# VHH binders against Flagellar brake protein YcgR (ycgR): the designs that were tried, part 44

Target 1, 263 residues: Flagellar brake protein YcgR (ycgR), of Thauera aminoaromatica (c4kar8)
Amino acid sequence: MAELSTPSPASPAPLDGGRGDELEKFTLRGARQILQLLQDLITHRGLITAHTGGGHSFMTAVLKVDEERGRVVLDPSPDPQANRRALAAPRLTCVTQLDGIRIQFPLVGLGEGQDKGRPALFAPLPAEMLRLQRREFYRLQVPLAHELSCLLKAEDLARKPVEVSARVIDIGAGGVAVVVPTGAAEFVIGGTLPACRLALPDGEPIELDLEVRNLNRQTQRNGTEQLRVGLRFAALPRAADTRIQRYIFKTERALNAKARGGL

## First folded at step 7 (VHH)

Design E2 (from D29 with A33I; framework vhh_7pa5_2)
Fold by ESMFold2-Fast, scan of step 7:
Structure E2 (fold): chain B 263 residues (1-263), chain A 121 residues (1-121)
Amino acid sequence: as target 1 above (263 residues)
Amino acid sequence: QVQLVESGGGMVQPGGSLRLSCAASGFTFSSYIMSWVRRAPGKGPEWVSTISGYGGSTSYADSVKGRFTISRDNAKNTLYLQMNSLKPEDTALYYCARDLDYWESGTFDIWGQGTQVTVSS
């Protein structure tokens, strides 16, 4: 059975939020923006990893934003030791994700009490929140009319080189998903396909090294089998990155215009 | 609105079995890698298992390999975790989580409220 790379725990290490020059442009300081983002975390039931220092953390969630008192209400840990560490910490570093966006914020002055008769933790509203959009998490579904293809340099079952023209079904900053007929080539998760050629509009095909990340066999309604292959860009030249991003932006704009009654 | 709702937890004796379910809504379920993550009392979150968007690739934490099976039904927008040979150490709140990326696993943007599994003698 094909296996994906083992993912890390759902608790990414904190970034230096408002301290790094590169991160400053992603830092929100407007009170209304902070309130709206916290409300979005409540609405989407976003689980937060709260780092208390010394390698300790616990899982929490924003239960409520109390705008009148200028504070957030957090779900305490079922572990009393975690709550004691949190209350003793000079600050918490809270990390979460929302729709492909990494969100990180400090909480200072944590206290304990009750909300509607239930134990709760509370802290003043953060003065800043980091909102770091990761473009590599976005995938554009490629319109069938675009006939986007990638020529894969692969091997057959006898380890002979073969070229397979694969239809691109989605594309992002980090890679593509393609479909190929079952048996057209052998793919192994973690394997590298060198010198593949991605055909984008407006120019020569882009030569790319692709890493196989995911494989799935799919039976079509007509009974024909296809293999769906997720491929990561192993190395991406700046010119290629620019062309891929321009294609994604142009296609998104056209699709958004069509969805809003444009053609 | 994107949401995940877990169910199927409960109390079970050591050696028993449970099947967890996660109902997804508000997004194209088949386009996302999905994972199960658990939080035991007094411990941080532990990744349990991952499944690719169309179910062709799975992976498991060493602590559950051979005992747990992750699966999905994309027609029903539902993720499953079949748990066999349960141990007291499996006692935890189990969360369904959506991975951010089709091929980049380990970072999650949506979680459910969780479903409690208690394995007691």
Scores: ipSAE 0.000, ipTM 0.180, lowest interface PAE 12.8, mean pLDDT 77
Fold by OpenDDE, second read of step 8:
Structure E2 (fold): chain B 263 residues (1-263), chain A 121 residues (1-121)
Amino acid sequence: as target 1 above (263 residues)
Amino acid sequence: QVQLVESGGGMVQPGGSLRLSCAASGFTFSSYIMSWVRRAPGKGPEWVSTISGYGGSTSYADSVKGRFTISRDNAKNTLYLQMNSLKPEDTALYYCARDLDYWESGTFDIWGQGTQVTVSS
């Protein structure tokens, strides 16, 4: 009876280390701001994932902020083992979202007790809370083996039309993320790339207009720089949408099967 | 307005079955991962199940694995939870939640008011 080791939820990848400076802009350190945000979480009954380390986490919620005692009150897990892990952990990493904004904050010094006769967890107020405004839509990470590509019609620095073959790294109903060599073309956020071609494994490329939504420079391990471009589908024919959805569904199923020890 | 509305809860005997539904509105349903979470009286919230945007991937808590099935109909903007072989321990308020991360359960930004499931003899 092979214990199907439930893949340990990957420790939340450290928020992509945007340079420490960029994270500062999104970090709340003011006591008043922290209190307000915690109150907002209470008001909205926000569910929180608390990471205890070692790939373990449990669901919780902020029940109360005790300003007098400088502590936050959390729901304990229904799993006693999760609570034990939480109490033993030197630090909890709490992750949640409010109105599409990812919120992350550490809790240190967790204790157990009772609040109004009910079991509760207690921690000192967090010293900092990170707010990241990323509207994350579900996107399929494209397997490398699929070699999904998008031919981008862009301009170079001289505004000369250029065609760039870009590898698609993720895809969703709303768009794709691609990687291109640095300097291959000039991209402007909000700019439209007309008559591009998305190549799917199941047939002829899809012609579509793309809107540049984000740009991110990445350095590969080998020192080579590449540009990640987030692209929105400006207009998709219905037939194209169906094809994209089908591709995503099939790929998800295959990946899931593989993850479960299937072929 | 973004909204999730759960339904289908009720009282059932041990060993019985229920099907929960969650109607989504105000957002592109297929673009989001969806999850079920439950909260039993006097206990903290417990993750139950997650389904990817297009339904190709599903995950379950060990406590419900083999008994519960999560599914979705994107054309109807509806999330489902088929619950079979119900146990008294499954008694809880069940919430539908919009999830932004499949691997990091608990990144919910929207949830409904919940539907009560009571399993009792």
Scores: ipSAE 0.158, ipTM 0.614, lowest interface PAE 2.2, mean pLDDT 86

Design E20 (from D29 with S31Y; framework vhh_7pa5_2)
Fold by OpenDDE, second read of step 8:
Structure E20 (fold): chain B 263 residues (1-263), chain A 121 residues (1-121)
Amino acid sequence: as target 1 above (263 residues)
Amino acid sequence: QVQLVESGGGMVQPGGSLRLSCAASGFTFSYYAMSWVRRAPGKGPEWVSTISGYGGSTSYADSVKGRFTISRDNAKNTLYLQMNSLKPEDTALYYCARDLDYWESGTFDIWGQGTQVTVSS
């Protein structure tokens, strides 16, 4: 009986290092702030997904903060193999949510032991904790099968209007990331693309204004260069916002169900 | 409504085994440590075992260590106690209880009605 290795939920893509400056305002580095947030996680009994690398993760919780020893106490996995992986990992990436805010923090130097005679995992206090409000920063990786697209109204090098059909690779409440062929259009960070059309699976395209927020050149495995464009929703009608949120929620639910072996 | 319902109790001979179950409802089961407590006739309550919310940490009373195993299935909202090598002194009403603080308080706020375990020749 081949143990169907439940495909480990894809490790949350490392927050693209390029957003480093924007993420700083959401990164807690103060000892007091970190301690308070950890205490809040304890108080609210926050479920934490601890990623060990290689697509593996386990569920845990912060059980205690030991300020005297400068360490956090975690609930071990009931799976000994998960614990072994965790202990072997150079770094854990912990992800949780509190009051609709995504919280992410690294733990390094994980050890096992006993607290008051009970098995526990120990790690030094995190040096930093990222707090991202879901509405603004959560990005759903769009399944390839959904084939979301955005028609961009842009300009070419000659400032001639061009329409570019772009594939949507991720979507959030605040915007989309798309990929376009290199040279398809000229994009300026901070520039507005008016009257674009976002195609969702559930109905007619949404007309919206987009602001270019970031540009990243990517080389595909086949050697082809593509431009990843991060776009913010500049003006989103309420009805459109609702549709986008519904899509994200529905898709997330489906992905989670699949990951749990329900599909 | 928050509820705990124990089952699996019965009469066994010394050296026998039983498996107790506790079905939880009305709260997020995985958020809470759970415990087994027993009360023998004419005695006060005795703590038996505790398991953390996600099941990775367990503790046992010295009297049952090596013989009893606490476990949980959070998908089924169920707590278990596997009891092996049962002794007459294990005869008691067994309760499952919700523990508000796994590490420090040992404070139980919700109890089941209990299931009777009798070990006799």
Scores: ipSAE 0.258, ipTM 0.701, lowest interface PAE 2.2, mean pLDDT 87
Fold by ESMFold2-Fast, scan of step 7:
Structure E20 (fold): chain B 263 residues (1-263), chain A 121 residues (1-121)
Amino acid sequence: as target 1 above (263 residues)
Amino acid sequence: QVQLVESGGGMVQPGGSLRLSCAASGFTFSYYAMSWVRRAPGKGPEWVSTISGYGGSTSYADSVKGRFTISRDNAKNTLYLQMNSLKPEDTALYYCARDLDYWESGTFDIWGQGTQVTVSS
């Protein structure tokens, strides 16, 4: 069966999107820190997705940092149209990661030329870089003993509303993965499930809007099929975020203590 | 400590086939979408293909669509690229790349030296 998917990565969130003022804690503005981070990306061969706006992006990498001229040198795209779009754009939004840490930065004033006889793109050093720690993207495997569930508001195969109690198998700052029996409900990637209820220990269920991101069919050892559904928090109130982070922290701490003692 | 180790490259005649592998370690492999990215001599990096963390969704560059197939084995922490009907223009160093967790998209990292594919008569 044929699948039609987007030929490039999704656009990044804006620098000021998501958690408001909390992003300021992760923003690097010191010239020395910015230079060191860019050099780390070169050393570790970091691949950068550069977003030019209008849903367009291309793959690039930092070739070098020219400290004397205050600029970065980037690999151009093999696609000439991507390079033209980049040069015409008022701003590139560059996103990458290093050892599980999300790095995002803007580039303005892009130009083209050559570096050591090879085509290159040039831009002034960014004034700021966002560096989000690994914990922002960590996924806790939920212990079976916790019996975490999420009540999903979905549709069955006949498009009638149904409520499905799904077992939560992992949870992070950005979402949960759940398991449901095959055929219990119909899920569409990109669809929103409104007013779902996440049951954590020690409190009332948290009401959440969830976006379907991934689907995977699994056959269990007993031959029964189940559907694993990746769900993103579409909007997360501060109080809900605090409760989820507290659960993750306490559970990680307990699991680490058990692992240390189980030597 | 994240490691991605590519293998399976080599020399092949036009119209031939090759299967690339990428062994992943140091992270929960099934949480991440994985991609193949290539770099031809004298050119910038070109995205080739992506597969979702659970393997339910795939996408391909127009230049390889219908000829290449991306797959993964999460039990073995291994990513694959089956390359059929190879052309001289497929000659490149091939890297596997990790996207961040599937809740965050559009960010990649690459580790390792890549694996060289050369298509020539």
Scores: ipSAE 0.006, ipTM 0.393, lowest interface PAE 9.7, mean pLDDT 78

Design E21 (from D29 with S31H; framework vhh_7pa5_2)
Fold by ESMFold2-Fast, scan of step 7:
Structure E21 (fold): chain B 263 residues (1-263), chain A 121 residues (1-121)
Amino acid sequence: as target 1 above (263 residues)
Amino acid sequence: QVQLVESGGGMVQPGGSLRLSCAASGFTFSHYAMSWVRRAPGKGPEWVSTISGYGGSTSYADSVKGRFTISRDNAKNTLYLQMNSLKPEDTALYYCARDLDYWESGTFDIWGQGTQVTVSS
């Protein structure tokens, strides 16, 4: 094949370290609770995105839990290169969802072998699993100092094309939230904004298609009105996904270092 | 009740064509990207194709690019996969999957029971 492999669709950024004590109440550490949740993933045929680092991920599923040996058995990727990356990674960050609840867990010490005569991946049972109902914990709050913006290509009330430079207030693996002045443009939930430009601190703006997910009108303390628009990455090229994940990771590390340092 | 129901699978000879459908109910269909994912016997799940909520953007796995076409009809809450030039290696159970929410692109929370595609002579 002359053409290089097409990347998987946009995946959530790997979960960084937890946010201190705030996430502790959402973390399962009991062996019984962890086993039950893994069994629920098997029962519901839970599709898991496993992040191997460097912007790479693959889809897997839990095939079974081997309680006697204290390990999980996972579906290998049909892509041999993805399996090699997984085996070389010091840690997998596994992300899935059941019934509106976000589930994340680490796997360390991944190995390769066979289960029932078929290729399989094996890992020790995770020591902890995050079960989180509030999606806002998975969003980087963009520091005001970064002045991160997204140029939106939209239409006004008269259906005339307009370009709106919107301030990005938060960013995650799946999208951004922006604020725009009330009346600056018309947004339709489920509508696509093509060829928008996301300006990250380093490098050229990222051109991407955004899908409108939600609209929230908010009044500032000074009485001015702003519209908060939730935007999903409709399709994200691998290079763009890698740059966004890199920005999130670097910014979280810097914020965590600043918090520990006292300012 | 959120539900996805696949149909249109069957047996076909190499080089043949099939069109898969997925009927969605219980949620605002146009607000979600939708994907096709397949699982062949003894293999892990393989992502096949994704289409944005409005249909303006599509993506495909290299193994199906140029042969498969994903589309949607938001007025009918239906997702489609047109499969042309089918090969024996396309034999799999095909699942329709809902891409999760505005913040979780690429994470699938709902999929159906699947529809079987068998390519043989």
Scores: ipSAE 0.005, ipTM 0.320, lowest interface PAE 10.6, mean pLDDT 77
Fold by OpenDDE, second read of step 8:
Structure E21 (fold): chain B 263 residues (1-263), chain A 121 residues (1-121)
Amino acid sequence: as target 1 above (263 residues)
Amino acid sequence: QVQLVESGGGMVQPGGSLRLSCAASGFTFSHYAMSWVRRAPGKGPEWVSTISGYGGSTSYADSVKGRFTISRDNAKNTLYLQMNSLKPEDTALYYCARDLDYWESGTFDIWGQGTQVTVSS
């Protein structure tokens, strides 16, 4: 009787620290904003996945916000073991969605008690809440073996047109992140790069306009500096969008299959 | 707009059967694992079942194993839960949920409004 080990839900990968500056734009730290968002979660009766660490999670909901005591009231798990794990965890990572926006927030200092005679979990109000729109933020990490590239039409320091072949490191429905050698071109946040070419493995490159959204200088292990450029698709033809989505889907499937030991 | 809409709930006698449906919209349905979660009165949410994006893998809670069958039609963007041999303890609001990672995360990011299942004699 092979104990089908319930796949331990992997702790949500820490949002890669390198996205720290980008994530700040989507992080709520204001007390009023946090309270409002929690209230919205209550109003919508949204279920929350609470991660306790070690690949364990349970489903919960925000039942109440106690502003006077500065705490949130959560629905306990029907599984006593899940509750024990939650109480023993130094931190809960709560994940949910509201109006198509992913919401993530930490809870620290979980306790158990009763609210109006019903079992409940209590935690201090979160210090921060992250709101991420999936369509914009889901990025497939491109396998190195795929060798995706994007030909960028940019300008150098002298505003002379230059073409830079950039490696695509991640791709989503809304854009790509690429890496270029430092000094290869001048990029301006909010600037448009017209008539760029995205090379996918399945056919001819896609011509598209790209908007520079973020810049991040990275030092490689070998000491070489490279520039990571976050690029938004300014306007994608429907056919191009379909191709990109197909690529992402196919790649994700392959990666998942590999992770399962099937390849 | 990303949306999940459950249907098929109702009242049934013990030993009866129901089939729940969940219509998905606003996202590429086949790219995501999908799950059923239920909430009984006075109890916290309970995971029921998960199916992978392409339907090749399924998992069930011990409480429903052998009685419930999760399936999906990706062409119709619809998730199903066939519930057989229903028991009073299966009485709950049943939610459809999008699972971000079938194998690793077990995180649910999108939920429907739920459909009520009542098993009573």
Scores: ipSAE 0.005, ipTM 0.231, lowest interface PAE 12.7, mean pLDDT 85

Design E22 (from D29 with S31G; framework vhh_7pa5_2)
Fold by ESMFold2-Fast, scan of step 7:
Structure E22 (fold): chain B 263 residues (1-263), chain A 121 residues (1-121)
Amino acid sequence: as target 1 above (263 residues)
Amino acid sequence: QVQLVESGGGMVQPGGSLRLSCAASGFTFSGYAMSWVRRAPGKGPEWVSTISGYGGSTSYADSVKGRFTISRDNAKNTLYLQMNSLKPEDTALYYCARDLDYWESGTFDIWGQGTQVTVSS
C-alpha cells in the first residue's frame, strides 16, 4: 500500500487539534472569497496535498470550480489505492500554499467521474478555508556542534516514569524533532509529555509541555536504530518563545554567512 | 530573494539517463527538506521523491523506486535527481519544491519553474 506521509519525520498535522480558536481569525467563510481563492489555485497550478486520515495523503490540484452546481473538480492521483482511500474517507484535509501563504480546507462527500472525458474527483465547495502565512512553521536543522538536547519525561515499556536526554535535530517556532535510542521510552501520537526541559544556549533550560506529533524509525550509518520523535510546543510562555526565536535567528544568520563564503 | 531554478531536462531515448539539478538561493538550504514533483501532459501532479535537510533520509514513489536517486549538496545549495532506466511514462515537467513544514509531508511553499523531460524513440 503506497503512502506519501512516511518520508522524513513529518506526518500530516491537521490544523484543528487544540488550535482551532487561535486559527479562527485566519479562516475565510465568505462564498465569494472561497471561490476567488480556489480560482487563484487553478491559475497558479497550485499543488495540493490531500490528507485522507491515518497518515495517508496524495497529491492533487484544483482543475475547475463549478459555481452553478457548487462543486470543485480535482485531479485524481496516479495511484489507484490513494484514490480509493480518498473516496472511502469521510473527510479530506487539503493543504497547499500560494505565495508563501498556507491554505488549508476540508472536502466532504468526495465522488469520482469524468470531466471532459478524463478521470476526475468531485466534491462540494468547502464551507471554510484557512489562509495562514507559512513563515511561522520554519524548521532550523540544528548544527551537530551545538549539542542541543531536551530532557523528556516519558514512560518505559513497563509504564514506569523515565527521563530521557534526547538530541534535538531540528527546531522551529512550533516544536522540535529529537532522536532517542530505540526502546528507551514509549511514545503515543497525540500524547502529552509534561515538564520536559529544553537546553538552549544562554540560560537555564526551558520547561515545556510537549505533544507527540509523529514517530519515525531511522537506521544510523553505523547500523544502529534510533527513533525520531516530532514534538509540538503545547503552550509556550512569551519569554521561552523569544529565546527559541533568538536561537533560530542567530543560528540561521551564522549558517547563511558560512554558506555564502563569509568571513 | 528566494528562488529555485531547475535544469538538466531534455529529450532521451527509453533506457537512457538524465540528471536534473535545482539551484537554490535566498534561504538556508540545509534547513529544509526538498522534493521533486512531476506533472505529465493531461495528468495530475505526482510526487516523485523527498530528501531531508541533512540528506540522512530519502523516500521515493513506487513508480520510480530503484531507478531514480535523489541527493543534495548543501555546500553548493543544489538538489539533484539522477534518473536511470527512463521509460516513456516518465515524460513530464519536473518541479523542484521546498518542503517548509517538517510536521507535514508534501506541503510546499517555494517552487521552481520546472524542467521538461521527454522520453521517446
Scores: ipSAE 0.000, ipTM 0.229, lowest interface PAE 13.6, mean pLDDT 78

Design E23 (from D29 with S30T; framework vhh_7pa5_2)
Fold by ESMFold2-Fast, scan of step 7:
Structure E23 (fold): chain B 263 residues (1-263), chain A 121 residues (1-121)
Amino acid sequence: as target 1 above (263 residues)
Amino acid sequence: QVQLVESGGGMVQPGGSLRLSCAASGFTFTSYAMSWVRRAPGKGPEWVSTISGYGGSTSYADSVKGRFTISRDNAKNTLYLQMNSLKPEDTALYYCARDLDYWESGTFDIWGQGTQVTVSS
């Protein structure tokens, strides 16, 4: 009866494909976009739940993208029965999460073999990948021209106080994402940064406490590494909340007006 | 080289206890939330528990609440899972994972090879 145990909370069910029209705006179909997202999964060794149908799934990861042969290479399950179910399935539905974004994609035509002398599963590159962020986590991508910054009160490797001026790359009702040079300060997920100062284009900097939510190391095209830090507003006064929301609304409206004017 | 190495698994009778360890290397351990994830034969991965960077916050799957305790020793770069009152349903390969987001479990970028736990009479 072990097979009939309660479903795992870490194995989310795939989204219904019948919502295609509503999910179209979140679907990547460009070959370059798909390759980049698969490469991001490799770089971060993202944990993937692969659903084989009939309530069966297994944990995998993308090990390699073979662009020449148009294939993705996957880590097989340590359970041989799960691998047999995967190979027999007409389709795998792969579900993962990176930086708070749900990623889902199909794999069709799964085969088995070896990569670098180790067992591997192979599939043709997916024709589409879904990237879905929940609306409650909506974030405005901050225009570079706004030069939005946040002065962080952090600690170095020796736990000495340091101040880091970080560039704000996105902002939402619940927090900001910033980028800092690798090694500028040490950040601890769940740690609090007190009395940080968020600079908006108009008015005085907003003083607020930030909690470190997530960390992601990013390698830029020029090979430069930076640390992306997600920060939650720990306690936001109404006046500060209003200023942040007005900045978001005003900026989004201006960006939409420019896009529509270009048409 | 960034790596996670699990240990402490084994065979135990129902009602018994085991303590799992995960040795981390190649990164600033205290900066990251850490999670335990398990996989039983024929099932998908099940998230078990997460601990924040300084260890001040923990969360657990409903199936293990009150029986399992997650902890960390940042001076030793080691994550632990104390498992009490073990049931046959806890039989699985247990993985240590580096979690990029404390509140949205499953944002893992690195995990270990796993350690086998078998609960049987």
Scores: ipSAE 0.014, ipTM 0.496, lowest interface PAE 8.4, mean pLDDT 80
Fold by OpenDDE, second read of step 8:
Structure E23 (fold): chain B 263 residues (1-263), chain A 121 residues (1-121)
Amino acid sequence: as target 1 above (263 residues)
Amino acid sequence: QVQLVESGGGMVQPGGSLRLSCAASGFTFTSYAMSWVRRAPGKGPEWVSTISGYGGSTSYADSVKGRFTISRDNAKNTLYLQMNSLKPEDTALYYCARDLDYWESGTFDIWGQGTQVTVSS
């Protein structure tokens, strides 16, 4: 009986360190702000996915903020194994949403105990909390099965026009990340790629202008080098925006359903 | 419509066991702690047990500790109470209730109609 290893929910990609400056604007480090946001999570009964590493996570909630002791109280998992993993983890990555805003924060120094005679998890207050508005910063990791692609209108080293079919690896309201073979084209950060075509599963490709925002060379396990290109939508028609948002929403819903054991 | 519906009550002999169920509808079940409360004839309501939204934290009244187990299936929006080693003193109408604050006891805003448990020889 082959234990169908339930595909470990993809660990939220570490916020790529290179976006450090942009993320700073959305990072709360003030003690008062952090406390307020945690209180808001309590008030709104925000459900939190706590990632323990290794593709493991459990659902929790902030039950209480203990300002006197400088700690947050979390709902433990009903699964003892999940709690053991959480306690063994050097860091929890907590992810939630409040009013459509993605909130992410680390917890370190997790401990178990009791609060008023009830089992609870405890951690020091987070040093920082990231607030990302979905529209601007949320990136859906595109399932491989969807095979999203973007036809890039770029130039080679000789400034000759070339068309590159790129795989879309993530998508948000503001842009896409794609992977291309190294040397397929020359990309300049801040440069515009006009009249590109984004292929979505639901219909005809979307023609759009793309701005190169970042470049990252990645070496695959097989030793092949690929270029990851972050692209911003320079001008997106309203109809296209709606289609993109619909795709993201539909895909997220499907992924969440699957993660919950839904077919 | 927000609703709680209890079931599983009945008549048992002392030392017997029962399992109560409470089906929840009309709200996000995982967002709320849930509780069992019982009312014996001629007595006021007595808190029995509480479970947190995801079921990782539980608490019990001293009168039922070690005999009763509260649990929940969030996929089924159902609350349970396993009752073992039942005593005549456990005879009561058992209610499930939505708890607005897991940490502060007694903040119930929604109740079921109750299920009768009778322990008699």
Scores: ipSAE 0.124, ipTM 0.633, lowest interface PAE 2.8, mean pLDDT 87

